# VH-VL binders against Exosome complex component CSL4 homolog (exos-1): the designs that were tried, part 1

Every score and structure here is a prediction.

Target 1, 208 residues: Exosome complex component CSL4 homolog (exos-1), of Caenorhabditis elegans (q9xxd2)
Amino acid sequence: MLAETLVAPGDKVLDAIGEYRMGKGLYEANRRIFASVAGFVNVYGFRDKSDNLVQVIEVRRSEDQLDNELLPFHGAIVTAKVMAVGLRFAKCDIISIGDKVYKKRFSALLPKKKLRPLEPELSEPFKNFVRPNDYILAKVCEDAEIKDKFVLSIAEDELGVVLCRGRFGEPMQKVDWNTVVSTRTGKTEPRKMAKVPQKCTLPTQSVA
Unless a header shows other numbers, all headers, positions and changes below count from the first letter of the chain; antibody chains aren't numbered by Kabat.
F, E and O are the ipSAE of ESMFold2-Fast, ESMFold2 and OpenDDE, as the mean of both directions, binder to target and target to binder. V2 is 0.75 times the mean of E and O plus 0.25 times the DockQ between their complexes.
Where letters were taken out, [cut] stands.
Atom coordinates printed by the task and the answers are left out, and those that the model quotes come from them; centres of patches stay.

## First folded at step 4 (VH-VL)

Design o1 (from d12 with heavy chain D102Y S103D; framework fv_dalutrafusp)
Fold by ESMFold2-Fast, scan of step 4:
Structure o1 (fold): chain C 208 residues (1-208), chain A 120 residues (1-120), chain B 107 residues (1-107)
Amino acid sequence: as target 1 above (208 residues)
Amino acid sequence: EVQLVQSGAEVKKPGESLKISCKASGYSFTSYWIGWVRQMPGKGLEWMGIIYPGDSDTNYAGKFKDQVTISADKSISTAYLQWSSLKASDTAMYYCARFYDYDYGYFDLWGQGTLVTVSS
Amino acid sequence: DIQMTQSPSSLSASVGDRVTITCRASQSISSYLNWYQQKPGKAPKLLIYAASSLQSGVPSRFSGSGSGTDFTFTISSLQPEDIATYYCQQSYSTPYTFGQGTKVEIK
């Protein structure tokens, strides 16, 4: 279920669509999501017609990867994988920009100061926000002290973790903006989860 | 010459305060972390904590968070490790070391060590 | 916290012997593992970083390998000046942790 996980037609991708919008190469049966083509699982951020950033899950064929690389640019929303967590920075690899998956990974840093918007003191450790092997939606930004690498931010509500696994490789399910739960053990872990817009539902009227 | 030079050996009594130093030269002091590592007599290495001199951001190992204070003065390229009240169990060799955290963190430059002996 | 376990705790070998030390992490640390040498009465010295990268100025007889949880440090032909205690250290996440050390002696 992680981005770039190889699948064949008929393989189960998710136990439920949840907060994802269903993209290409998938079909739903008994409320479960399956691959309709052979390829790899990808998650990306998509601005809908109402300008809401939503998480789209899809299956891509290898032939559909970006051939002419559009480099990550300031303000772009990218999908990245957290590689390692340090003291001041987490090291990440940028995987895709929008719905375009790169053939090469671009090294990037996620500074601790860009985990939350403008807070006077950030004493919380990285593990309360992101952990190694998490996939995140992040915005490419600039930092005067960081040279020769891309800089990422997850400070905005729409950004943060989109896919993560527990200690046994099991998928984690989002509980709220800062909590995930293991589908295997039922134990919770903190994460800064990327927010999707709440459903705009019309009021329903009872018919007697 | 790229080096870290630590202050000299100290002999103290329990309850006394102490501040030891680590002076950097030959490189950009604000571009690297400085870590502190303890080695008790006959024992292995224990990481205590680390400071980024550019903004004084610190991270401590849980065991040492309430025992010591790590600080730095970038105007004189010096890092410090401080105790408000020493205990006999603080008897150890203390090393400062430069840590590169940008890509594959590692301690590539070490001070010579400061021996701290705490006894009544 | 990530626990680092070294094996053996000590060893004795002859000049010219191949020496192997192993280090195991309690969870996957990818390639974020370093090896240090500490001679008696001296500060530690970095030999290997990122599991297999030789630090500048370090003799080529020293090497490292491994990834994930299992790592190996090798001295291909032991020299008298190699008498020391060797430590592995993970830099994958804080708190950074060292193995207990392996004492290498010549007999």
Scores: ipSAE 0.017, ipTM 0.557, lowest interface PAE 6.7, mean pLDDT 84

Design o20 (from d12 with heavy chain D102Y Y104W; framework fv_dalutrafusp)
Fold by ESMFold2-Fast, scan of step 4:
Structure o20 (fold): chain C 208 residues (1-208), chain A 120 residues (1-120), chain B 107 residues (1-107)
Amino acid sequence: as target 1 above (208 residues)
Amino acid sequence: EVQLVQSGAEVKKPGESLKISCKASGYSFTSYWIGWVRQMPGKGLEWMGIIYPGDSDTNYAGKFKDQVTISADKSISTAYLQWSSLKASDTAMYYCARFYDYSWGYFDLWGQGTLVTVSS
Amino acid sequence: DIQMTQSPSSLSASVGDRVTITCRASQSISSYLNWYQQKPGKAPKLLIYAASSLQSGVPSRFSGSGSGTDFTFTISSLQPEDIATYYCQQSYSTPYTFGQGTKVEIK
């Protein structure tokens, strides 16, 4: 199940929480994450007191949605869905800002030149970074060529794909910063995964 | 007037090289992509690839990546499609078209076509 | 690659008839679907983009609808100048792919 997905109590949200922190409306059983309330699955990020980006997955009830009164603003960290991939731009819909989900999505563009920092010419195709239906954490920014739309960047290490699916609709699991693996077929695919600070979001698997 | 004007028909032998052109006028050449589309005799349309003249960024359909080179010259607002060694199977009508890709993506302006015939 | 399939491959109709052509994508392409008209001996011309948006200067008798995998193109009242082959094309992801075309003739 992914962001914007309607769930009922007992529905499975994730096979494992991985790099996300568990927010409201969820519970863990046998290392799997389930919905404890009815609502919408939401993934968001925020800066903690030490300026580390923390990624949270939760289930939101409909009354928690924003009225779209506050627009996305420059520098904001948003969750967006990749709708289509073109040649110089991917088209995205902004879904949420921080822990607040918009009632109506905002159209945005993700330029190819904002997929990686400090590259003079990016020769790799979009599919090595993001693909249609991926959910991303992105920063709202400016672009000299785009005057009338929101512009997103995933160039910073902490930004990128947070949820994606394979060709059969199966969840993909993060292997490293640029690789995911199908939970169904075991085959890998490239993606620019959102890298979360180790001390804040990585699960503890061993004693120090 | 906003238009794309392509070079004239070509008759070639297998193994020969060829470079055909697409000259743009009436708009900012560096602000739009130029794509190339093949139509074999009596067949449908096949997208070959595309170039952004502003920075010469290119994208090719897999089957054409090793067969042709797409380039552009900003100083004369002209895009090119080039073969190093033609084959009989390259016989087709070749169209250039302007592509808008800021939101939906579509070909809104087309050249008249260049007929390329390759025969021994 | 995304495969685009058109139906029918050809049709004959009378002036004034309603003509309907369908296009099916091998996977969901949302509304990233364009329709082009190609008259005999001429280059293609854009009629519809984003599944349902009419290109500037195109007569209102042309329309498009659909989303996801199933799309429809309609000519509400066929005119003699509409004799052409019509192509759908997805702009959802590269490589951009065209349908096989539907030839429309007057009977």
Scores: ipSAE 0.013, ipTM 0.580, lowest interface PAE 7.4, mean pLDDT 84

Design p9a (from p9 with heavy chain V102Y; framework fv_patecibart)
Fold by ESMFold2-Fast, scan of step 4:
Structure p9a (fold): chain C 208 residues (1-208), chain A 121 residues (1-121), chain B 107 residues (1-107)
Amino acid sequence: as target 1 above (208 residues)
Amino acid sequence: QVTLKESGPTLVKPTQTLTLTCTFSGFSLDTSGVGVAWIRQPPGKALEWLAHIYWDDDKRYYPALKNRLTITKDTSKNQVVLTMTNMDPVDTATYYCAHETYDYLGYFDYWGQGTLVTVSS
Amino acid sequence: EIVLTQSPDFQSVTPKEKVTITCRASQSIGSSIHWYQQKPDQYPKLLIKYASQSFSGVPSRFSGSGSGTDFTLTINSLEAEDAATYYCHQYSDLPWTFGQGTKVEIK
């Protein structure tokens, strides 16, 4: 296989870059791609916001660990933490995809227009849907106005808040699709709650 | 290298209209998620946010001053213009323009040098 | 509008000492606080974003903490170049507002 092939400096890796984006440890000469270091050929891929599969080819030294991370991709269901809420967007960190928890967080945007279907000029404030420090189930999607960033949507019925805390750090309990109740005070707060499927995964980390 | 620079009159008479231009380089206002804000600081006082404009022409103004403020952009010239009507001596301040990204970030990471505008008869 | 109140207004500190500046919001704002440093006759510079995240290139002696209504900027070991006025800034709700500022001077 091309991937994992041992190469030395000056070895030809490809006759042309083709569908790959050139990563580290490579150089181009006379329209051909050569290794600039000794190591292993590695290929990884991700889907950009336009749902284009991007594949990167690189050479890694044998001392380097292989990066086998699965990047968030268009249509994927992820668990994310709401970090900050602004006027038109909320900033989120993607924590996991399916049943796999990431070692690092990926930054993403949750546009206000993707909080509900068919309501591009939603007048309700973000706090009626999500608040900072909430954990959400969201779908990775495309947005023509946003480039070079992951975009999330919770507009579908099954998506939304899966875990949140009240003023005193107490767990909140789901009442219905748009309401949670404090386990400490008995008072309710609005949230767009997810319909958690049996195979939904929450991060094993404590809610901070 | 991101740079911003304010330009406009340094002396304005009461009741006149102030027009300030912010000229910038190192980014473009046709790039998704970028914006430019105007912030002022009266001598010896705190910072006051006045207005901002984003790449998609979304505009926001300080509510108490909304009827006096207009913000526009010219993406081909890399300029943002702020207009403030009916100037009063209390509007004497150093006026800054600053780079802003999406309101999810909400921070001002690059600022112009500022221009002092004095309002006096 | 959200009012930000800083404490103290002024602090004179011996070099290498720890400095603590607080910012209190009139209502809960989550972590929607940024901190700026302004030296005399200069424009403000971003230090800390989202209450606790250091901006690129900012020395490690600066740190931020807090959530809800109470926020703190800490300078672990004051250097001479840190003499400045420090401002907190909230972006939870429009209009964006700033604290009144805390002036830090070297003894």
Scores: ipSAE 0.051, ipTM 0.556, lowest interface PAE 5.7, mean pLDDT 80

Design s1 (from d12 with heavy chain D102Y; framework fv_dalutrafusp)
Fold by ESMFold2-Fast, scan of step 4:
Structure s1 (fold): chain C 208 residues (1-208), chain A 120 residues (1-120), chain B 107 residues (1-107)
Amino acid sequence: as target 1 above (208 residues)
Amino acid sequence: EVQLVQSGAEVKKPGESLKISCKASGYSFTSYWIGWVRQMPGKGLEWMGIIYPGDSDTNYAGKFKDQVTISADKSISTAYLQWSSLKASDTAMYYCARFYDYSYGYFDLWGQGTLVTVSS
Amino acid sequence: DIQMTQSPSSLSASVGDRVTITCRASQSISSYLNWYQQKPGKAPKLLIYAASSLQSGVPSRFSGSGSGTDFTFTISSLQPEDIATYYCQQSYSTPYTFGQGTKVEIK
């Protein structure tokens, strides 16, 4: 299931937890992940004590949404939905900041030049990185050319697509940093996937 | 005074090369995209591709990717559409248009058009 | 590619009439839809952007509405100078695509 998908208790959210850390409103049975409450699926990121970006998947109740009292700010890690891909910018809606989900969507731009850190003359099309309806972890940044809008970057290795779906609405599974595979058709598609650091010990529940 | 002025009508034979121009004035040429739109006689509008003059970044419709080259010279605020070898099926009116990409995207300023006729 | 379908392909109306044209996208494009007017022998002119926003300098008798896949363009009181072909265009994703056009004629 994708972020902001409505679920009921007992609905299957994921076939396996993979690189995600389990948040609230979920339970595991036979290695599959299910909703324990009614609400919507959300994904967010936070930096742990070792400065590793950790991706958390959870189910949130609608009444728990934030009323926009904390605006997105420079340097913040946010979850955003890609709404449309343009020529120089992808247009996004910021959904959450950390574990706090906004009631109001904030419009933001994801410039093509902020898709990779080392290639200012990036010639690859947006569809190799993000596509409409993808959910991304992104960093809020400033841009000298854009004064009155939020600007996002996924250039860092730990940022990028966290949830996406295929042609038939099926979940896509991460294969590597630039590839996802359809759970229905077995076909691969390019995406810039957010990287989760490897750890030798079981993850502990975050207090962030 | 904000305007796009295109080069004059062209009459060519199949196999000939052609480069038509679109000169911008009255605004920051490097701050907007310039797109090219084809209209075959009696038919509707077809988007061909677009260029950002500030860094010459281009995006083409698949149908036109290998048929034309879009370029720009920012020193003279001019965009170009070029064919290496014209076909009779290239006979059409060609428009250049300024594209604003910061919100929703739209073509807000259009050139007068360049009629290209390819025959005999 | 996103297909844009307009209806009707042509219409004839009298001065002062309310004229309505519709445009349908093959997939949801939110509000990323523009309307252009093209008079015979002239370049297209932007009238409406973002589905419902009136371009500066365009008469208030022109309006647009809709979101997702279904969009409407209206001329509240047709004037002689409104004889033209009208095109919708999606700016949601490349390649940008236009509807086939609706020719508006006066009786």
Scores: ipSAE 0.000, ipTM 0.507, lowest interface PAE 12.0, mean pLDDT 83

Design s10 (from d12 with heavy chain Y100G; framework fv_dalutrafusp)
Fold by ESMFold2-Fast, scan of step 4:
Structure s10 (fold): chain C 208 residues (1-208), chain A 120 residues (1-120), chain B 107 residues (1-107)
Amino acid sequence: as target 1 above (208 residues)
Amino acid sequence: EVQLVQSGAEVKKPGESLKISCKASGYSFTSYWIGWVRQMPGKGLEWMGIIYPGDSDTNYAGKFKDQVTISADKSISTAYLQWSSLKASDTAMYYCARFGDDSYGYFDLWGQGTLVTVSS
Amino acid sequence: DIQMTQSPSSLSASVGDRVTITCRASQSISSYLNWYQQKPGKAPKLLIYAASSLQSGVPSRFSGSGSGTDFTFTISSLQPEDIATYYCQQSYSTPYTFGQGTKVEIK
């Protein structure tokens, strides 16, 4: 269900809450997370007053959607979906900015050089960081090579993959900053996972 | 002229090494990828791999990763495809083509092809 | 790897006919599909990119449509110079893969 934008009350959203803080429109039953309202699944991050990045998963009603005439801006933390992975750029759709979900998605590029701190030249392929259909927390930035498109970065430790699925559509569970494990097969895959600060305590993740 | 010009046809024996070239002109060589595509006689197109000349970053199709080396020389705007030891199954037409992946990925400029014949 | 399957493998049509070729991806590739034309003894030439966008300099009789897994390429009125093999290619994920090709001939 995670890749779907529309859910109804009782629909399963996640097999385990993981490192997310559970937001509005959700409830837990038998260690699984379900929608309590009709709407769309949203994942967002915000910096608290201590500059800690907090990750939240929620279900939003359609009336809560942001006017699509408002643009993402430099320095903003957005949630984006990875649509396709190229060689130097991943193509993404910006879904939300903070706790506000756009009515229309904005196209953005995630350059390979903005996958790690200090932007060293990377020989590693994108699949070790992000894959198609992953949801990421990213910072809107500027790039001298890219003139007319939004540019994203996940180079900061707090940014990266927040939600991803295995080959059978199953939720993946975070193991550490660079590893996820299939809740169905037990096999691991590399990802650059968004970091939850030690001061931000989230519920312990349970395997379903 | 915006063009890719490839080296001439080659006739080789199994076990020999070979390096063919693709020279770019009329555009910024370091701003685009150069891909290599194989076409065996009477068969379709197979993507082999690609190089970004600006930093020599490469990506190969798994089938070709251990068979060939793709390289580029920025100083002369030339990309290369190299075999250490040719085999008869390498007989094919080899194309180089320019690729941009910053929005829509596609091969918009092609070399004329280099025919490689490997026989005993 | 993403497998691309074209249909038909070959076709014969008369000048002025509408020609349709289809391409199917083994998984969703959104709109990251390109169409190329290859005339005998020549290098391929890009006709359509992003499933439906006509490349500059390409005649308007060529068009593309589709998204996800099913794609169509159309020549609205076949001309003698259109006799060629046509290939679809996905640019969604590496390794980039081509369809097997469709040979278009005049009957």
Scores: ipSAE 0.013, ipTM 0.539, lowest interface PAE 6.6, mean pLDDT 83

Design s11 (from d12 with light chain S91Y; framework fv_dalutrafusp)
Fold by ESMFold2-Fast, scan of step 4:
Structure s11 (fold): chain C 208 residues (1-208), chain A 120 residues (1-120), chain B 107 residues (1-107)
Amino acid sequence: as target 1 above (208 residues)
Amino acid sequence: EVQLVQSGAEVKKPGESLKISCKASGYSFTSYWIGWVRQMPGKGLEWMGIIYPGDSDTNYAGKFKDQVTISADKSISTAYLQWSSLKASDTAMYYCARFYDDSYGYFDLWGQGTLVTVSS
Amino acid sequence: DIQMTQSPSSLSASVGDRVTITCRASQSISSYLNWYQQKPGKAPKLLIYAASSLQSGVPSRFSGSGSGTDFTFTISSLQPEDIATYYCQQYYSTPYTFGQGTKVEIK
C-alpha cells in the first residue's frame, strides 16, 4: 500500500493520465493532471460490464470519501462496535468492511437469536456473549422481523468478539471460545470469542 | 385506540398472593415488549422487568427476579405481574408500559397504574 | 448497575422561564438516554428519546442534549401545564435505571 499523497488545488498529480480513468477532484491542463481540490490522492478499481478491471485516480476530501463508501451488504463480514445491549437486540455501529474503514458509522442490530447457531431462543443474557464497547466480527444478514436496518450475526464459529477491555480499560486476553481474562486483575469474564481460522485472514472477507 | 388498561387497586395483607393485569388493545400485542415499573409512595420510578409476549421471553432486574413473576397470555392480549407472598415493602403504584426495542429503546405507551397497598 | 443522578431534585420557576435539568450517569452510556414527564396522579409520558430526539406530538419547547455521562433537559419557556416530575432513563444496559426525578413547580 502506497501512502496517500496530500495535495492542494493546482498541485500536479500526474504528468499524463496514462491507463487511469480520471475521477473526481482532478482537471487536465497542458496534458498534465492537477488537483482541483485539497485532499488525498486515491486509486481504486472496479470491474466493468465486460469484466475488465478499470483503475480510477481521484482526489478525495473527507466528505468525498464518505460519498464513496460501499454500503454494508448481505453476506459481508464486517467489524462492528457494540454500543448498547438491549433485550432482544444489541445496538452496534459498523466501522469497517474487510480492510476498508468507513468514515460514517452505520447503525446495526445484533439480535439475541443470532448469537448462537443451535439456540434461536436463548435463555442466557447478552453479557455472556457481548458487552458495550466490545469490537466484533459479524456477518450482515436479513431478519424477517427487522426492516430498514442492518442486521448482524455472530452465530458462526469464526465470528464474535475480537477486542474487549476490562473495567480499568485494560486489554482482555482470550482463554477459549467463551472466556476472556483481565490482564490487570486476572478475573475471567464470559464472551463469545471469534475463532481465527488457521488458513484464512480475518477480518477481510473470506472467498472460501 | 392504542392503549394499556390495568386492573383495579388492591388492598392486601402480608403473606397473601396477588396477580395484577395489563390488557393491550389497538396494536400487535406480540410485536412489543411489556415492562413493569414500580413507584413507591413519594418516590421515583424503578424498572422491575419485561416480557416479550410473542414467545414469553423475560428479563428481570436482579432485585425483583425472586420477588415477582411476569407472564403474558397472547389469546387475550394481557400481561401479568404476580407475587406469591406480599410484603409491606411491596406497597406501591405499579405501571405496565409498552417497550419498543430496536435502534432505540423507550417506553412509549403506559397503563394508568395499579395501586397495591400491603398493610400489617 | 448504572446509577442515574439528576440535579436539582426540585425547582420552582416562573411562567416563561428557561428551565434546565441535568442527569449524570455513573458510566458512559453514549446517547442511550430518555426523558419522561410525570404529572401528579398520572402515568409517565415519553418526551425525549436517544438523548436529543423529540417524541412526536411533544411541544418543541422541550429539548435534550448531551452524550457520555452528562445530559441536559431543557424547557425553553415554562408553561403552567409543565408542572410535573421529570425522569431520565438509560437504556444502554439492563437493568434499565431511572434518575431519582426532578420536581418542577411554578412560583
Scores: ipSAE 0.131, ipTM 0.599, lowest interface PAE 4.6, mean pLDDT 82

Design s13 (from d12 with light chain S93D; framework fv_dalutrafusp)
Fold by ESMFold2-Fast, scan of step 4:
Structure s13 (fold): chain C 208 residues (1-208), chain A 120 residues (1-120), chain B 107 residues (1-107)
Amino acid sequence: as target 1 above (208 residues)
Amino acid sequence: EVQLVQSGAEVKKPGESLKISCKASGYSFTSYWIGWVRQMPGKGLEWMGIIYPGDSDTNYAGKFKDQVTISADKSISTAYLQWSSLKASDTAMYYCARFYDDSYGYFDLWGQGTLVTVSS
Amino acid sequence: DIQMTQSPSSLSASVGDRVTITCRASQSISSYLNWYQQKPGKAPKLLIYAASSLQSGVPSRFSGSGSGTDFTFTISSLQPEDIATYYCQQSYDTPYTFGQGTKVEIK
């Protein structure tokens, strides 16, 4: 129940706190995160005053889905949902830019070469990095060649998957930079996980 | 004009090697993926794998990964499907098809098929 | 792997009839669903892509609909030349899997 799911007050959103800062519409009880309002689960990233990328999870009320005229721009950090994984690129919908959620989604592509460009070999399949329905923090590329679509990158360590589900719809918990584990089965799956800088791992008050 | 032409029918014995071809013409060979699809006698279509001729990047269906090799020679606009050791269970019609991977992926151009018969 | 299930496995209808074939995915594939026609002894031919988009040159009597897990392919008025096996195929995730096929015959 973690990825852009309609939730009601009291619904469990996440099994454990750790890599995410809690935003609005959530509360913590017994190391579990619950919805305090009805709405949609959302994840976004922003740069704090020390220029660290911070991952925030929140619940947005349906009436808070306002039209936003700020288009994704080059260098921006956005939250996107992986819609489909192709052979050369994954197809994504941009959901938000920082803490501003778009009412209308923007189409984007995540090229295989923007997963980890420093690899001497990129024969690894997309499944080792992202899967359909994953939520990612990504940077809008300034050198994009693809017309009529935004081009995203998750190559930097601080970018990548922020929320994903297992085969039963259960939340997956981050183990390390390339591994998640099912909270239901204990089975691991590969993912390129977004890294939270060490100085941002201490609990803080919610953004709202 | 735009077409994929496959090599002719093959009759082989178990244990023999085989390499079948798919020659593209009328379009930029290095700009599209080429996929291979198996159809066993009286059965449906099974996707085996795919290659991007521009850089020879490949992706295989799990059950075919250790069974076949897909390759391409961009100098002659030809893709290949190869077995090191055929089995009777490899008896099937094999199609090559161009895969267009833009907003929605699909096979928009198909070869005529190569019938491979493996019997002792 | 995403499993694709078609129904029915075969059907027989008269010329002029409306024919409907259903395809179900084992998980949501959004609109990444294609339909192919295969006539006896011939290679498959693309009819519909992206669940509902008609391929150029394909007669308008063919249509597709659906999203998520349930998809429908329709021939509004069956013609003799439509005798064939029809396959759905998902392009949402690799491996790109096909349904088992639906054989359409005329009475």
Scores: ipSAE 0.019, ipTM 0.581, lowest interface PAE 6.1, mean pLDDT 82

Design s14 (from d12 with light chain S93E; framework fv_dalutrafusp)
Fold by ESMFold2-Fast, scan of step 4:
Structure s14 (fold): chain C 208 residues (1-208), chain A 120 residues (1-120), chain B 107 residues (1-107)
Amino acid sequence: as target 1 above (208 residues)
Amino acid sequence: EVQLVQSGAEVKKPGESLKISCKASGYSFTSYWIGWVRQMPGKGLEWMGIIYPGDSDTNYAGKFKDQVTISADKSISTAYLQWSSLKASDTAMYYCARFYDDSYGYFDLWGQGTLVTVSS
Amino acid sequence: DIQMTQSPSSLSASVGDRVTITCRASQSISSYLNWYQQKPGKAPKLLIYAASSLQSGVPSRFSGSGSGTDFTFTISSLQPEDIATYYCQQSYETPYTFGQGTKVEIK
């Protein structure tokens, strides 16, 4: 797994940076992205002052992790890992809130009805949106039917899958909002991909 | 008494239609999924699909999606598995089972099974 | 689809023996694995869920362990009534899939 994968200086993290902004602990060589420190790979998102969602990839050391003092709250943008896809819910672990990575994971549910805004009832399989081991940017929300767990939504265009792997563990590359392609086989798979606003591609707007 | 009771054995010819039932009692029928599992003679278990009786939401294994229809009637706490046109390859024991999907999913209550024999 | 492979396909053991069955998933399924017992002519019965949790009413001689891709089911002291076929099942992703089963017989 890219996220939670332990890396050492010099280890390759990505074949190309793509739409991510480079955070700390990374460097570029031969158009590829490598770890500059020992730690684990993390992806997070935050909304800048213009309400643009910025996606950042970084290498984090264990001592930089946040204790559970700041709980996920309604409206927060979090990074979560899809643990299993059920029938009405995907089961997820919340990994980080904004640029803060938790030391312990919080269980959360991603309801099928919060994968996309209401459409004229044609149902698509859950696997067309997220699959187990995908990393997602999601918004913490309320659901009247779920009381004792955090509830996530990826319905907004800027939310969705940020990192995923193919069947051989290879990184997948985003093609568009609903398609990824294997960097090994060239075959495509459906996913609900998080969009990055074009304004966030300007270097002067990066936090890095 | 918490139980699932299935309809009796069926003997059919290829091309005939069939609808078998699974009647639930002793629990909230609309709060659990009901799944269907096939076991061909001398073979293992195959998951066919599942239904949430509360709103009739269904999920099928790909190989069964165009072969069977799963439905439920809340008023009589009964789930159904239906074929429009049976084939000899449909000969099997069919189980219904209650599926609990909160944190971890599992089949915790099973019907006794319905034997379906399809032969010319 | 996630493929579940059980081993062995069958085994014979004596009463009182420790019996071990393994189940391997074609990809990581965390702890979303269940074990069922099926006696001849009967419906399956849930023994273990979430890889290691014993179902209510099931004897303590049955146990499960493992996570990720490799899982183990153990009967610590085989009893005559344990003669059955045992199945693992992943509930990590639909379609839900079962192993091919392990037939346990007495010597």
Scores: ipSAE 0.073, ipTM 0.587, lowest interface PAE 5.1, mean pLDDT 83

